# Ledger of designs, part 273: miniprotein binders against q9h3h3

Target 1, 235 residues: q9h3h3
Amino acid sequence: EDGFTAEHLAAEAMAADMDPWLVFDARTTPATELDAWLAKYPPSQVTRYGDPGSPNSEPVGWIAVYGQGYSPNSGDVQGLQAAWEALQTSGRPITPGTLRQLAITHHVLSGKWLMHLAPGFKLDHAWAGIARAVVEGQLQVAKVSPRAKEGGRQVICVYTDDFTDRLGVLEADSAIRAAGIKCLLTYKPDVYTYLGIYRANRWHLCPTLYESRFQLGGSARGSRVLDRANNVELT
Below, E stands for the ipSAE of ESMFold2; O stands for the ipSAE of OpenDDE; V2 stands for 0.75 times the mean of E and O plus 0.25 times the DockQ between their complexes.

## First folded at step 21 (miniprotein)

Design zA7 (at its last look DockQ between E and O 0.81; V2 from the best seeds 0.82)
Fold by OpenDDE base, look of step 21:
Structure zA7 (fold): chain B 235 residues (1-235), chain A 103 residues (1-103)
Amino acid sequence: as target 1 above (235 residues)
Amino acid sequence: GSRELKREVRELILKAWLLIFKAMELANKGDVSEAIQVLREAADLFQEAAKLAQKAGDIEMAIKALEMAAWVLEWIARLLERQGKEDEAKQAKERAEQIKEKD
């Protein structure tokens, strides 16, 4: 377990957001070009800094695929942060409900399923499955981190538009499972990242709302989804 | 070489973001004065990153790093205002504006 704290991973993600992205946009690029693009930029070979012999000669922050229905809406992150700071100054109790209301008020509703995979064929295959699901309209948007360090895990992020829409979150899990992905998935709203709320925060807020585990048998969805906040199985 | 400078730029940016998240945690704990200090360090790192990026010919990254430095300084200003340090807040805001004008 590369002992990177959730804060370190968040810092790496934010730093990567500042670099150029390799993007396949299904709104402007024919779906028939996806396989050639995936072959050109396999995530296990694309390097964070554009190392010699990599498919990229310049630094890359993310490899991303945008679906036909993708519309970037980040909401009012600055207003969210200001309201959060005002709330802290007020001394009012802070609950998961408080964060949910802040997120709704400022339209900061994005969240993502996260999976961590070692570099190699399994990662590239998982990414190809996700990219196809995005282009086919089963998912809206996904990104994968390039190879940063030797032996370091890469992350695939699959976004949903609204972390408060439980059905939409579960549908995304189903689509990820249908793409052949069997690893552990965790769902995190972006609002927790923007407010600096991580594990062991003073309010005991859990930044991971859902956990999905693959199941070989019986459930129509192929996964067991746990609500981490309530410790309840949803599937 | 240019590649080494570009890597160093990104290492500075990563350090700056680590400091930002540390500052968020400190502010969340109520340690606002310490958060401000950590954010000042983050702003300085973004400015250093911008200078190195410019030397490396990475103008886009230099601009983004300066934008982040300005954003951090504006955050510092808001935190100082809440502490009743209006003069220091004004100085931080003026510095942020000066960075934006140079772009």
Scores: ipSAE 0.877, ipTM 0.948, lowest interface PAE 0.4, mean pLDDT 91
Fold by ESMFold2, look of step 21:
Structure zA7 (fold): chain B 235 residues (1-235), chain A 103 residues (1-103)
Amino acid sequence: as target 1 above (235 residues)
Amino acid sequence: GSRELKREVRELILKAWLLIFKAMELANKGDVSEAIQVLREAADLFQEAAKLAQKAGDIEMAIKALEMAAWVLEWIARLLERQGKEDEAKQAKERAEQIKEKD
């Protein structure tokens, strides 16, 4: 994905963050209500701006499910950005280790597994599986984009608390695969988005840390996970 | 009508975010003065979006858009301070504080 397209997708995501979300919150809603909620708001039918004939009459930025253990924490994003700006003028080298340390220092540790699917039954089925995994406690929080007017691909984001905790990231991949997801997954720490670091950057930083590919009859987790920075398989 | 104003608000919000990411790219290339210019445009768009959102009765979006405008102005101030442009940085901070007082 080129720099221009990545910037546009990031901008669309940030704009969507500012609109209302449709949320199933397991912390306050009984799990027995999940299936009815999923049937009411399939992501292939919920529209970004509340189009006529859709289940929503108002704009929706995201459809989300919060697990029992979900605790919102964006971290010190403003402090992170200020430290990044200072680092760029300091003359000191910028490396993957530098980014990792900035993220740790400012507690901007969240990251997400991403999957892209066309609108339709496959998307709705995948989302339902992820939503159930969240409510059952296998995953902490997930969101899916609503349908755009053009009907292009939609994205499911499955969050993890700490991108530096490789075990936790791999456990989330395993839970996604256990929900029956077979498509390509890519993992991106949120810190790269907050600092505007894309594929084409002058430090050669890699904002996609991991790729996960489904492997029928393969590993016990049903996936093959590649560390993109080092080109090594973790599974 | 109100429906058309709400759609125009969302178009302005998206355009403002596109400018934010453009500014991040410019700053990451070292083009900080151009990044600041683009950020000023983004702040103006967020303020216009807030004005239209209020007119459309979308009060929550109006509040969020004003918060974003203030955040952009504080960012501009940090960049100006690093360039040694203290007076311009103070003006950006004052504009951000004026926006926060209306929240």
Scores: ipSAE 0.782, ipTM 0.905, lowest interface PAE 0.6, mean pLDDT 88
ESMFold2 (binder alone), look of step 21: mean pLDDT 87; pTM 0.872

Design zA8 (at its last look DockQ between E and O 0.80; V2 from the best seeds 0.80)
Fold by OpenDDE base, look of step 21:
Structure zA8 (fold): chain B 235 residues (1-235), chain A 103 residues (1-103)
Amino acid sequence: as target 1 above (235 residues)
Amino acid sequence: GSRELKREVRELILKAWLLIFKAMELGNRGDVSEAIQVLREAADLFQEAAKLAQKAGDEEMAIKALEMAAWVLEWIARLLERQGKTDEAKQAKERAEQIKEKD
């Protein structure tokens, strides 16, 4: 396990957001072109810096697929950060409820299911399944990191519009499982990243809201979802 | 070569983002003065990245790196204002404006 801290992974993600993206937009591109696009840009072969022999000659930050219903809404991240700084200065108690209210007030409600996979067939197959689910309207938007280092894991991010909508978060987990994904999934709101709230913060806030484990023959959803904040299983 | 310069630009950008997240952690601990210092280093790295991107012919990245430098400086200004350091805050804001005018 390359001992990259959660902060290092977040910094890599933000740095990657500054580079060009390879995007399949289902709103403008026919779904029949998806298979050719996936074959042209397999995530295990697309390189972060456009290495010789890769499908990309220039740096790529992310490979992404946008669904028909996708509307980019990042909310007011700057206002969120200013309000967070003011709250810290006030000395008022900070709770998970406080963060939820800040997120709602500033419309910073996005969250994502995360999966980490080694480069290769399993990653490319997982990505193809997710990309199809996005184009078919079962998921709104997903992205995958390109290959950055030899032996380094790549991340697939599957977004939901509102981390406070438990049903929507669980529906996305079900769609990911239906796409054939069997690995561990963790759900993280973007608000925690924007505020620099990681593991072992002074408020004991858990930045991972949910954990999904694949289950054979059990629940109708094919997974067991744990609410990490309350330590309760969601069935 | 241009490819090596482009890689160096991205290494600087990654370092700058690591410093931003370090500054957020420091701020979250109440170490605002240390957070400001780390953010100044991040702003300098974004400006250096922009200069290297220009040399590499990566104009889009140069613009984005300058925008990030300005954003970090505006953040520094807000933190300094909350500390009552009005003159230092003004200087940081003026520097951010000067970066935006050059783009």
Scores: ipSAE 0.883, ipTM 0.951, lowest interface PAE 0.4, mean pLDDT 91
Fold by ESMFold2, look of step 21:
Formats: C-alpha cells, sequence, structure tokens
Structure zA8 (fold): chain B 235 residues (1-235), chain A 103 residues (1-103)
C-alpha cells in the first residue's frame, strides 16, 4: 500500500497503543476462563471509543492474549533510531543487510504475521482460534484491533520474538494454519515501523519479509510461504 | 461533557502521531530542520492532549501524553546536537525533564 496510507495506519496503531487494552494473560489467568472472555469481548463488537451498546464503555486500543511463555522485550528502540540517523549522514549504502544488522545490534527483533478481516463471524472465529493457540502455547502473543467508528477491515497481529529466526517464523505460520486460518498472511519486522520505512521508500527495502498463502492439498503445514525479498518459495 | 473531552484528546493524540511519522519521513529525506519543526508541533499537541485529559478526569492518559511529549523533546534534542546547536538541544532536554518531573 502507498506511503500515505501506511503512515496513517501506523499512526492509528501507535495512538491505539496508548489507550487501555483488553488482555487475557495466560501467565496469571487459568486457561478454562478463556472461552468466557472471548464471548464477552468479540473483536467485531468491541468498539475503539466505547460506543453505546458495545461491551466496553471506555476506549479500547487493542484486544490481546499473552501466552504462558510470553516474555516482553522491547529492545533498544531509541538506540536503533539514533543509529539509523547516524547511518543516513554517513554516506554508507543502506541495504536489507544494513537494517538486519541494526535490528540485531539493538535487539529490536520482534515481528508479526498480519491478517486483515472484515468485522463479523469470520473475524471473531479467526480470533478465537488464534487466542486458543496462544493460550495452548503454540503461539506467543497476539492482538486484534477493535471495531472502528468508520468500519472497514480489522487486523489480527501474531507476534514472533525474532524475525531472523526463520524456522520460528515458519512454525508460527504453521500454528496459525492449524488454527483453521486460510486467508493471506504477511510478515513484517517491527524495525521498519520504528524507522518509518514503508513499501514506497527511497532505498527499495521490502518491509514485508514473508507472504503465506493457504494451499489446497498443500504441504504438511498447509501453506506456501514466499520470501518476498528474494522471491523464493520456502515451503 | 467528559465523553466529548476524551474524544477530543484522542483526536489530538492521533494528530500528534501523524506528525511524528511525517517527521520520520522528513528525516529520511535529509530535511532535518523541517523534521524538528514538525516534532515541536507534535510535542505541543501531546501537552495539549494531556491538559484536556486531566480536565476530563483521564489521569492515566494525561500521564502517557506527557511522557510522549518528553520523548519527542528528547528526540528534538538529539537532532539539534547533530546539527551542532548545543544550546537549543540543552533547552529541549531541560523542557523534557521538567515534564517528566511533573508527572
Amino acid sequence: as target 1 above (235 residues)
Amino acid sequence: GSRELKREVRELILKAWLLIFKAMELGNRGDVSEAIQVLREAADLFQEAAKLAQKAGDEEMAIKALEMAAWVLEWIARLLERQGKTDEAKQAKERAEQIKEKD
């Protein structure tokens, strides 16, 4: 998508981060309570600003589930940004390897599988499947956007802790497919958002690292994963 | 009433984040002086949002908005130091510290 639309979506996501979240935390809450929580807060009905008639009376930025083994680590984002600024004044070439090394050096390694769905049964069913996979330990952490005032698609984000760990990223794709998800998935490292680098950037960097498509009668994991930067199939 | 103020707060916060991403775009183009001016506006919007959030009784949002304003000011200071404008950088850092102490 174009640079303006991506910037607006990023700004909305960062603003949403500042509002309260509705969280099921498996580290402190028994798994047997998950189904009741999912029924109380379907993402198609939870509203961004607490509209009348919704389950929430106050603003909600995100609906999230934290897995038993979730260990939050934001990394050195400020140091990453400062190093990026220094690199741009150095005159050195900027390549995908440059960004990978910056992310490693500053421990900003998180990334996410993304899926976009319209509000309704398919969204709520997909979210419930992902949430169960997180609580059961096949996935680490996931979040879903609430229903916005203007409507439109909502997003489910399934995080992994290290985008350089290709096998870990592919295992997360497999767990998403095992939860019954058949839609297109795209994988984006967080480093690109923190540096304001989108698809239409002057360095021709590719912020979407992987693309996953469900295969009819396909691989053991039920998907075909494309490495977008190298245009090579991994599965 | 309070609900209208809370809605206005979220509009200011979104506008401030749009300016932050605009400043990142400007910086990525080498337009650092322009990025600094956009960041000053973003910091002012976060402080305005914090004032309105406090008026609406939304103390947690008021604190978060002030923390964002301080973070933006620290970013401005970093950019000014890279331009050799040490006195202006010091002023931005001092303003950020004053905001953090008033949380």
Scores: ipSAE 0.710, ipTM 0.889, lowest interface PAE 0.9, mean pLDDT 88
ESMFold2 (binder alone), look of step 21: mean pLDDT 87; pTM 0.876

Design zA9 (at its last fold request DockQ between E and O 0.85; V2 from the best seeds 0.85)
Fold by OpenDDE base, look of step 21:
Structure zA9 (fold): chain B 235 residues (1-235), chain A 103 residues (1-103)
Amino acid sequence: as target 1 above (235 residues)
Amino acid sequence: GSRELKREVRELILKAWLLIFKAMELANKGDVSEAIQVLREAADLFQEAAKLAQKAGDDEMAIKALEMAAMVLEWIARLLERQGNEDEAKQAKERAEQIKEKD
């Protein structure tokens, strides 16, 4: 939709990971300071390269909020990549189960709910709701991309610790919906990104495991979650 | 100015990451030789980004760019080893080590 391939968005994300982050860490900063921090660094105004008149004078990769229970663990990404390459050389069949087992073996289990929003009040309001949910312990960690281009969408990422824990993934969806978010959500494990597995791969692996659509008057979760691999509604 | 150099550094880094993902796609298709070539280009871009970052006084970014260059070279070495190109793999490893020692 935005003319950027999944590869371009992944490259932008990885490049942004190399720049400094604006972080609110609930482990070290009182929750009472969150509103002042959100007002200081609204994601629609924070610029990727520190443009004149922005809240940031220097480049910013991400704006992030860490919850009290947040523990950074990326697992063994290098070992994962080496094992993936060895698997390809072996000629063994590659299935979603194979990737799941690789991810478990190398402890690369992180995944994220993704939402794309246009810059402005709706984005800043959505971010504020998510940031509050993180600080209140309903979510573990979230980040939002700064404003890079005029008219370009920004992405909010809400992480879960284990993409294989279906209940944890669904609980995060519920918390996002409770924060007032009504847009389309897609869930992607990080393992697919690290292995370069996108929509048009030779194994027909779907890198998007779940899709969440907002539903008015529906279940207590306020959404319908589709398992995209099995084409089954979970809620 | 320093701001223009800092932007150029980030443009190079973005290009390098685009090449990394292109290389992953190529490797996943079985085009390992082409993937290696693309990764060499990515490593060169990270090294160029590091040089420009240093000129801009962005030492932290310079270090990170060099670390990425080294990691890409180590990846190239692993791919070359799988192809049976042991001598070229050794050269890639040695180059990665030389980058790490300069930091």
Scores: ipSAE 0.879, ipTM 0.949, lowest interface PAE 0.4, mean pLDDT 92
Fold by ESMFold2, fold request of step 22:
Structure zA9 (fold): chain B 235 residues (1-235), chain A 103 residues (1-103)
Amino acid sequence: as target 1 above (235 residues)
Amino acid sequence: GSRELKREVRELILKAWLLIFKAMELANKGDVSEAIQVLREAADLFQEAAKLAQKAGDDEMAIKALEMAAMVLEWIARLLERQGNEDEAKQAKERAEQIKEKD
């Protein structure tokens, strides 16, 4: 029996991307409708495959909220992958700087804060807080996985548009904490997933750039952030 | 019934994505010929998923699965061209174009 791996989780996410999503789009839907939508589609009750008794009768890949300022910026993923393949056959060294430059050149700059929560009230409450922060403009876009048939933890993804902009990434962490989120957060640039680069890679690259923990000592900022690539605390 | 068939489609889609990530791992290790073989299996699974989705009346997933199969074949062609395997690369591109024409 294979356990869950980073590759398996990535494959599940990519497969889920291909199914229909339940989307609240603040660009086209009044903010006053958000609370009713959240009550209709709590992530602990929306099922991946449309189980009997769930609010959805068809498969759902993700539940998502798009903010007023959301502007899709997926970048040139195909060109990124081709350049990566060329780089590997060139004999040139592969370093963290090389990957950053590939991401910049091809405009694949998105990344996400991730949190994992068990199904139930805590998950639904956390999602509602994040969704409100997106609609109110403190965050740009977020999604949450639906409930799988056998249960287990679910993931909330909060996106930022430029992982090279440290201040922007840290501002998103602060907005997440202001929404009342106290659990562990990890930050991963999308570029590593698109290139199949995980923690156990031969170049020792670090796909998790930041780790955020809620500060228990009474900081007004609400979090302690570790830079995983440099092993430096940023708080 | 229809729910079971639609779930089987999603199981094929997941298996195809697992093969894609396995192929990325192989290519990242320098095992490009093995990666290409795994990608061929992924493309076949996406096409199988598309046929099954059509049978289930899930036309949106069928279209998306065919688009993924074509993308995988174009990726295979790119890798084959880098190896100098022009005839196989042409065959992969032709297969990808045939899939796109069905949509």
Scores: ipSAE 0.833, ipTM 0.928, lowest interface PAE 0.5, mean pLDDT 89
ESMFold2, look of step 21: ipSAE 0.789; ipTM 0.912
ESMFold2 (binder alone), look of step 21: mean pLDDT 86; pTM 0.857
ESMFold2, fold request of step 22: ipSAE 0.809, 0.827; ipTM 0.920, 0.926
ESMFold2 (binder alone), fold request of step 22: mean pLDDT 86, 86, 86; pTM 0.861, 0.863, 0.864
OpenDDE base, fold request of step 22: ipSAE 0.878, 0.876, 0.876; ipTM 0.949, 0.948, 0.949

## First folded at step 22 (miniprotein)

Design hR1 (at its last look DockQ between E and O 0.88; V2 from the best seeds 0.79)
Fold by OpenDDE base, look of step 22:
Structure hR1 (fold): chain B 235 residues (1-235), chain A 80 residues (1-80)
Amino acid sequence: as target 1 above (235 residues)
Amino acid sequence: SETIEVTVTEETSPEEVAEEIVKALEEGAEKVRLTAYGREAIERAWEAIIIAAKRLGYRIVVTIEREDGKIIYTISLEKE
């Protein structure tokens, strides 16, 4: 268990969001250039701070691929945060349903499938599969963390537009599996990130809604998706 | 094996639907199919599934389909 608290990982992710991104935008760049871009910026070699001999000379927060249908809509994050502070002050019970309703009200509906991989060929290959799926329109947007100095695991994030659309969440899992990804996936809404809700939070809220496990020969989707909080398997 | 069909609306009680799900599965129905249209009905249907899952005390399997703007939840027991 990498000894970094979920809070440290979140603070690092937020700091990375503010640094420059290496982006392949399929809306402006021909799909034929993707392979050259992937070869130029393999995630296992791109360094967080632009270390000597890395493909990047400057700090990179994230490496990202935007699909043709990608439209950045973060919703009203400020209104969400204000409503969350007011809710905490009110002393009203806070449930997963409460957070869902806040997210809907403020249009903060994005969520992501997460996979953690060690730096190396497996990571770069996984990223290439995801990037291709995004450019081909099977996925909307994905990002991967650059290599840290400490050599820790890198994270690939595959986004969906609406964490409340369970079918859309499942379709994204299917597309990730179709891209050849076999590792464990976890799904987390962005609302939990914006509100600072991490593992072991005081409200006992689980920030992970779904877990996807690869399955050979079973479901047409190639995985089992589990709602862990409710003990429901989604197919 | 009998599939029980339930239409969920914005006025439908999640608790009542949950009771129908539990009853159907306990009576030996292979599947319960919930059909919901619109965000509120879809969520009420999901809430019913969660309540039913909790009452049953074991894992249930839910298939989700979209048809003509409707969401269809097909509920079954996990086959050992």
Scores: ipSAE 0.725, ipTM 0.907, lowest interface PAE 0.4, mean pLDDT 90
Fold by ESMFold2, look of step 23:
Parts: structure tokens; sequence; C-alpha cells
Structure hR1 (fold): chain B 235 residues (1-235), chain A 80 residues (1-80)
């Protein structure tokens, strides 16, 4: 694992969310400008706090690309959180099924494929491929963390609209692989993030639904997608 | 090359479908195909798959397709 506690990860996420983002928004920016933007702001060079020699002078929380068809809809997060509180005091069992139903009821259905890469050309190349896939319409929205001062691994998040649309989740995996990405991917529904449910939670819930591993071969997807908790392969 | 077909609806018991999946695969069916239309039926079908996977204790492979507005889950045992 990465060695961070759940509380540390949550605090860093909140700080990053509150700082400015660098955004390429295909809804308002011509696609022909993407290559110049990627060259100006490679994620291995954009620093979290605007360090000397970096392309950014201000702190950057996230670098993001919004696709032409991206329509933000986080759903009823406030209602979800209230229902979650009520559920915890009700005495009902808390299971992956009850969380899925809660997410469905409140329309908090988005999720994301995650990959972790060290700073450098591999990261910048992966991000560029993902960004192009978003602008070309194969993916809807992605973000990448900036370079931390310590130089630790960075994360690319590729969002999907509905984690219960398992075919759509697999199609996003396929689009990521078509961009040339061969590293391990993990998939996490946003409902777990909004409820503060991390890896070692007291309910024994697994916030990572799927792992995707690149697999050389003739099969249509080129990857193996596995629900490890339930020992199910999706294809 | 026998394929067992099951239609899943909003009234279908995931537990009963899971028993059908397990029985079919243990009796040597090559595939079990679940067809579901609409969110509730689709989620009941997925829940049945999860229950079946837990009971079998072996990895199963689920092929997911969309056809005519329906979701089709085709279930088989992992090939060696």
Amino acid sequence: as target 1 above (235 residues)
Amino acid sequence: SETIEVTVTEETSPEEVAEEIVKALEEGAEKVRLTAYGREAIERAWEAIIIAAKRLGYRIVVTIEREDGKIIYTISLEKE
C-alpha cells in the first residue's frame, strides 16, 4: 500500500480541492489548443505550491480536462450524507449492497479509475494520452495531481458517470488502455469518498470495486478486470 | 455447449437466481445467461451473480453486453 493513513489522505484531498485548478475545458476551448496546453503544464513539472522554475506561479490543487459533453452532476450528496447518518443509527447492517442502494437512491453514481505513477516522462505521456481521449470524446473528464515537493507518486483519476453501469466502467477501462496505459488501474465509486469510507474502515467495506491489469493478447479489451472482493472477472 | 437462460425482473429474487446459476454450473452447463431490463432488474441480476460467486468459491467470468436496451450477463467458470 502507499503507507498513508485515511485521515492524512482526506486532509490532502480537501486542501487540493480548495486550491485553484488548471483546467482545459473542451466545452469552451478549441481542441487544436490541447497540445500546446499539455506542453505548457506537464503534470511532472506543475508544482503543488508554485515552486521556482515551475510553469505555475500559484498553488495548483489539480490539473483537469473536461470533455465536450461533460455535464457535472454530483447528485444529492447532502441527502446521501443525511441518509447515511440515519442508517448508522438505525441498527441496520451496513453492507456493500446497502451502500450501492443508498448511492442509487440519491443519484450519487459517479466513480473513477485511478492510476499512480512516479513523476517523469511516463506520467506526462500517460496524462497526455488520457487528455486527448477526453477531448476526442472517448472519456468525459479526468484529473491529475500536481508534483508534490517531496516528489512522491502522482495520481490520474478518470471519471465515469455511473458505477452501476458496469459496461460503461469497462468501456472507460478500454479507452484508457487504447491510450497506451499499461499500469494497474483501480476503480472507486465516489459515494465512498463522500461518506469518508476508506480502505481500513470499521464496516469492512472495500471502496475499490475493480482492479484492471493490462494483459497482452488477442481479446477485445486487452486487460483483465477483476472484482477481487467477490472473485469475479468482468469482460 | 449448453447455455441456461434466465430472465431477471424487478420482482425476481436474487437468491433464487443465484441458486439457478450455481446449480447450472455445477451440473456442467457451459454458460448461464441473465437478461435484465431496467435499473432494478439489472441490480438484482448483479446481486445474484455476487451471491453465486460467493457460494461457488471459484472465480467466475461475467461477460457484459447491451442489446435492445437490455443488459445481458453471461456467466461461466474461469478456464484453466
Scores: ipSAE 0.792, ipTM 0.930, lowest interface PAE 0.6, mean pLDDT 89
ESMFold2, look of step 22: ipSAE 0.771; ipTM 0.924
ESMFold2 (binder alone), look of step 22: mean pLDDT 85; pTM 0.830
ESMFold2 (binder alone), look of step 23: mean pLDDT 85; pTM 0.826
OpenDDE base, look of step 23: ipSAE 0.723; ipTM 0.907

Design hR10 (at its last look DockQ between E and O 0.90; V2 from the best seeds 0.75)
Fold by OpenDDE base, look of step 22:
Structure hR10 (fold): chain B 235 residues (1-235), chain A 80 residues (1-80)
Amino acid sequence: as target 1 above (235 residues)
Amino acid sequence: SKTIEVTVTEETSPEEVAERIVKALKEGAEKVRLTAYGREAIERAWEAIIIAAKRLGYRIVVIIEREDGKTTYTISLEKE
């Protein structure tokens, strides 16, 4: 949609991971400071490279909020990558089940709900709602991309600890909906990112496991979560 | 019966559970409830749900509930 390949967007995201982050850490910073921090660093105004007049003078890869229960555990990403190379060399069939087993074996279980929003008030408002939900302990961790020079859509990522825990994935969706977000959400495991599995990959693997659509008045969760690959709606 | 109950264990065949789900729903059961204890049984239950969904050719709705290490999947057909 935005003219960039999924591989280009992934490479840009990986490069952004290496730049400095603007972080609100609820483990060390009082929750009462969140509103001031959000006002200081609205995502629509924070620029990727620290453009003149932006709130940031230095490059920023991501803006992030860490909840009280956040513990960074990426698992054995190197072991995962080595096992993936060995698997490709073996000529064995590669399925979503294969990737799930690799992820479990190497403890690379993180995944994220993704939403794409144009820069502006709606993005900043959505981010503020997510940040509050993280600080209040309804979500563990979230990040948002800074404004790019091209003015493209920004992405908010809301993480869950285990993409294999379907209930946990659904609970995070519910918390996002409770924060007032009504846009389309897609859920992606991080294992697909670490293995370079993007849209239109040679294995025909879909890196999106779930889609969430907002629903008025229907479900207690305020959304419908669809497993597209299996044609299963989760509630 | 409006609801069919199935307990899934680590020894339970996903294919057998899938057949039970499909049969129950085709025979007019409104719901099939799978109960699973432990990670392996939970995954076997999910695999059975996927197999059943493929065999039915229709979208299924799954309610997931967890209590005291017990996971319950309540399966129904999507009402148009």
Scores: ipSAE 0.671, ipTM 0.893, lowest interface PAE 0.4, mean pLDDT 90
Fold by ESMFold2, look of step 22:
Structure hR10 (fold): chain B 235 residues (1-235), chain A 80 residues (1-80)
Amino acid sequence: as target 1 above (235 residues)
Amino acid sequence: SKTIEVTVTEETSPEEVAERIVKALKEGAEKVRLTAYGREAIERAWEAIIIAAKRLGYRIVVIIEREDGKTTYTISLEKE
């Protein structure tokens, strides 16, 4: 039902993908330079289009940090998209299981934990914690959106390499919590993004697989992770 | 306490495993433990869990562990 909002956000994300990115790449940059880079480019002050007074002089689509072990592999996206097209015309049911199998078959397995924060100290502090976790090797790769002209909420994306590796997804959640992050996290496989499947889609699929809520005490991972569509708690 | 153990292979029916999960939990077992090696078995085990969760209609808790290529799903009903 909120397809207008999701559609608008998806279009903005696609446009941002095509603009230049600000990247700290631990594979080629000494870890000792990270703190200076974070201080120079806080996400609450890096502007989408290079506004006067910004630390950036030109448009920035994303701010990203790549860990030492990051090896990008999007998988067979074209084959995935072709198989998806064929499935839609086949008359066979479209279910979350069908999407999972397509993703496995075409090796499009990455996914991401997402958090949405208003510009300011909380966002910059959360990003710094995530960036350090990536450079230290607890996380693989993360990105954060720059400040939009109207200053709306920004998103931090923390990637995992295989959404079907559910323990790996939980371990990433744990690493995020260890960085001191207490806000709500949602997990979305990239397969849904590549197929253009958003929250208000015609198949009533839910692109959010998991929600993570910070939980003080009792939990070994520091959070409660729920698959709400299937009513399953993962631990 | 009663724990039911099930080994899941690439030839195992997820529907059959789901029936075992539901039956065991309804009969008062505290836990059902699925053991799987390799991607196909792991996904069949997860599929069985999803089917069982739908049939039970009550939230279940899944503890996930991995060691030396073995994935273990330990399944129980959520305590109130």
Scores: ipSAE 0.733, ipTM 0.908, lowest interface PAE 0.7, mean pLDDT 89
ESMFold2 (binder alone), look of step 22: mean pLDDT 85; pTM 0.827

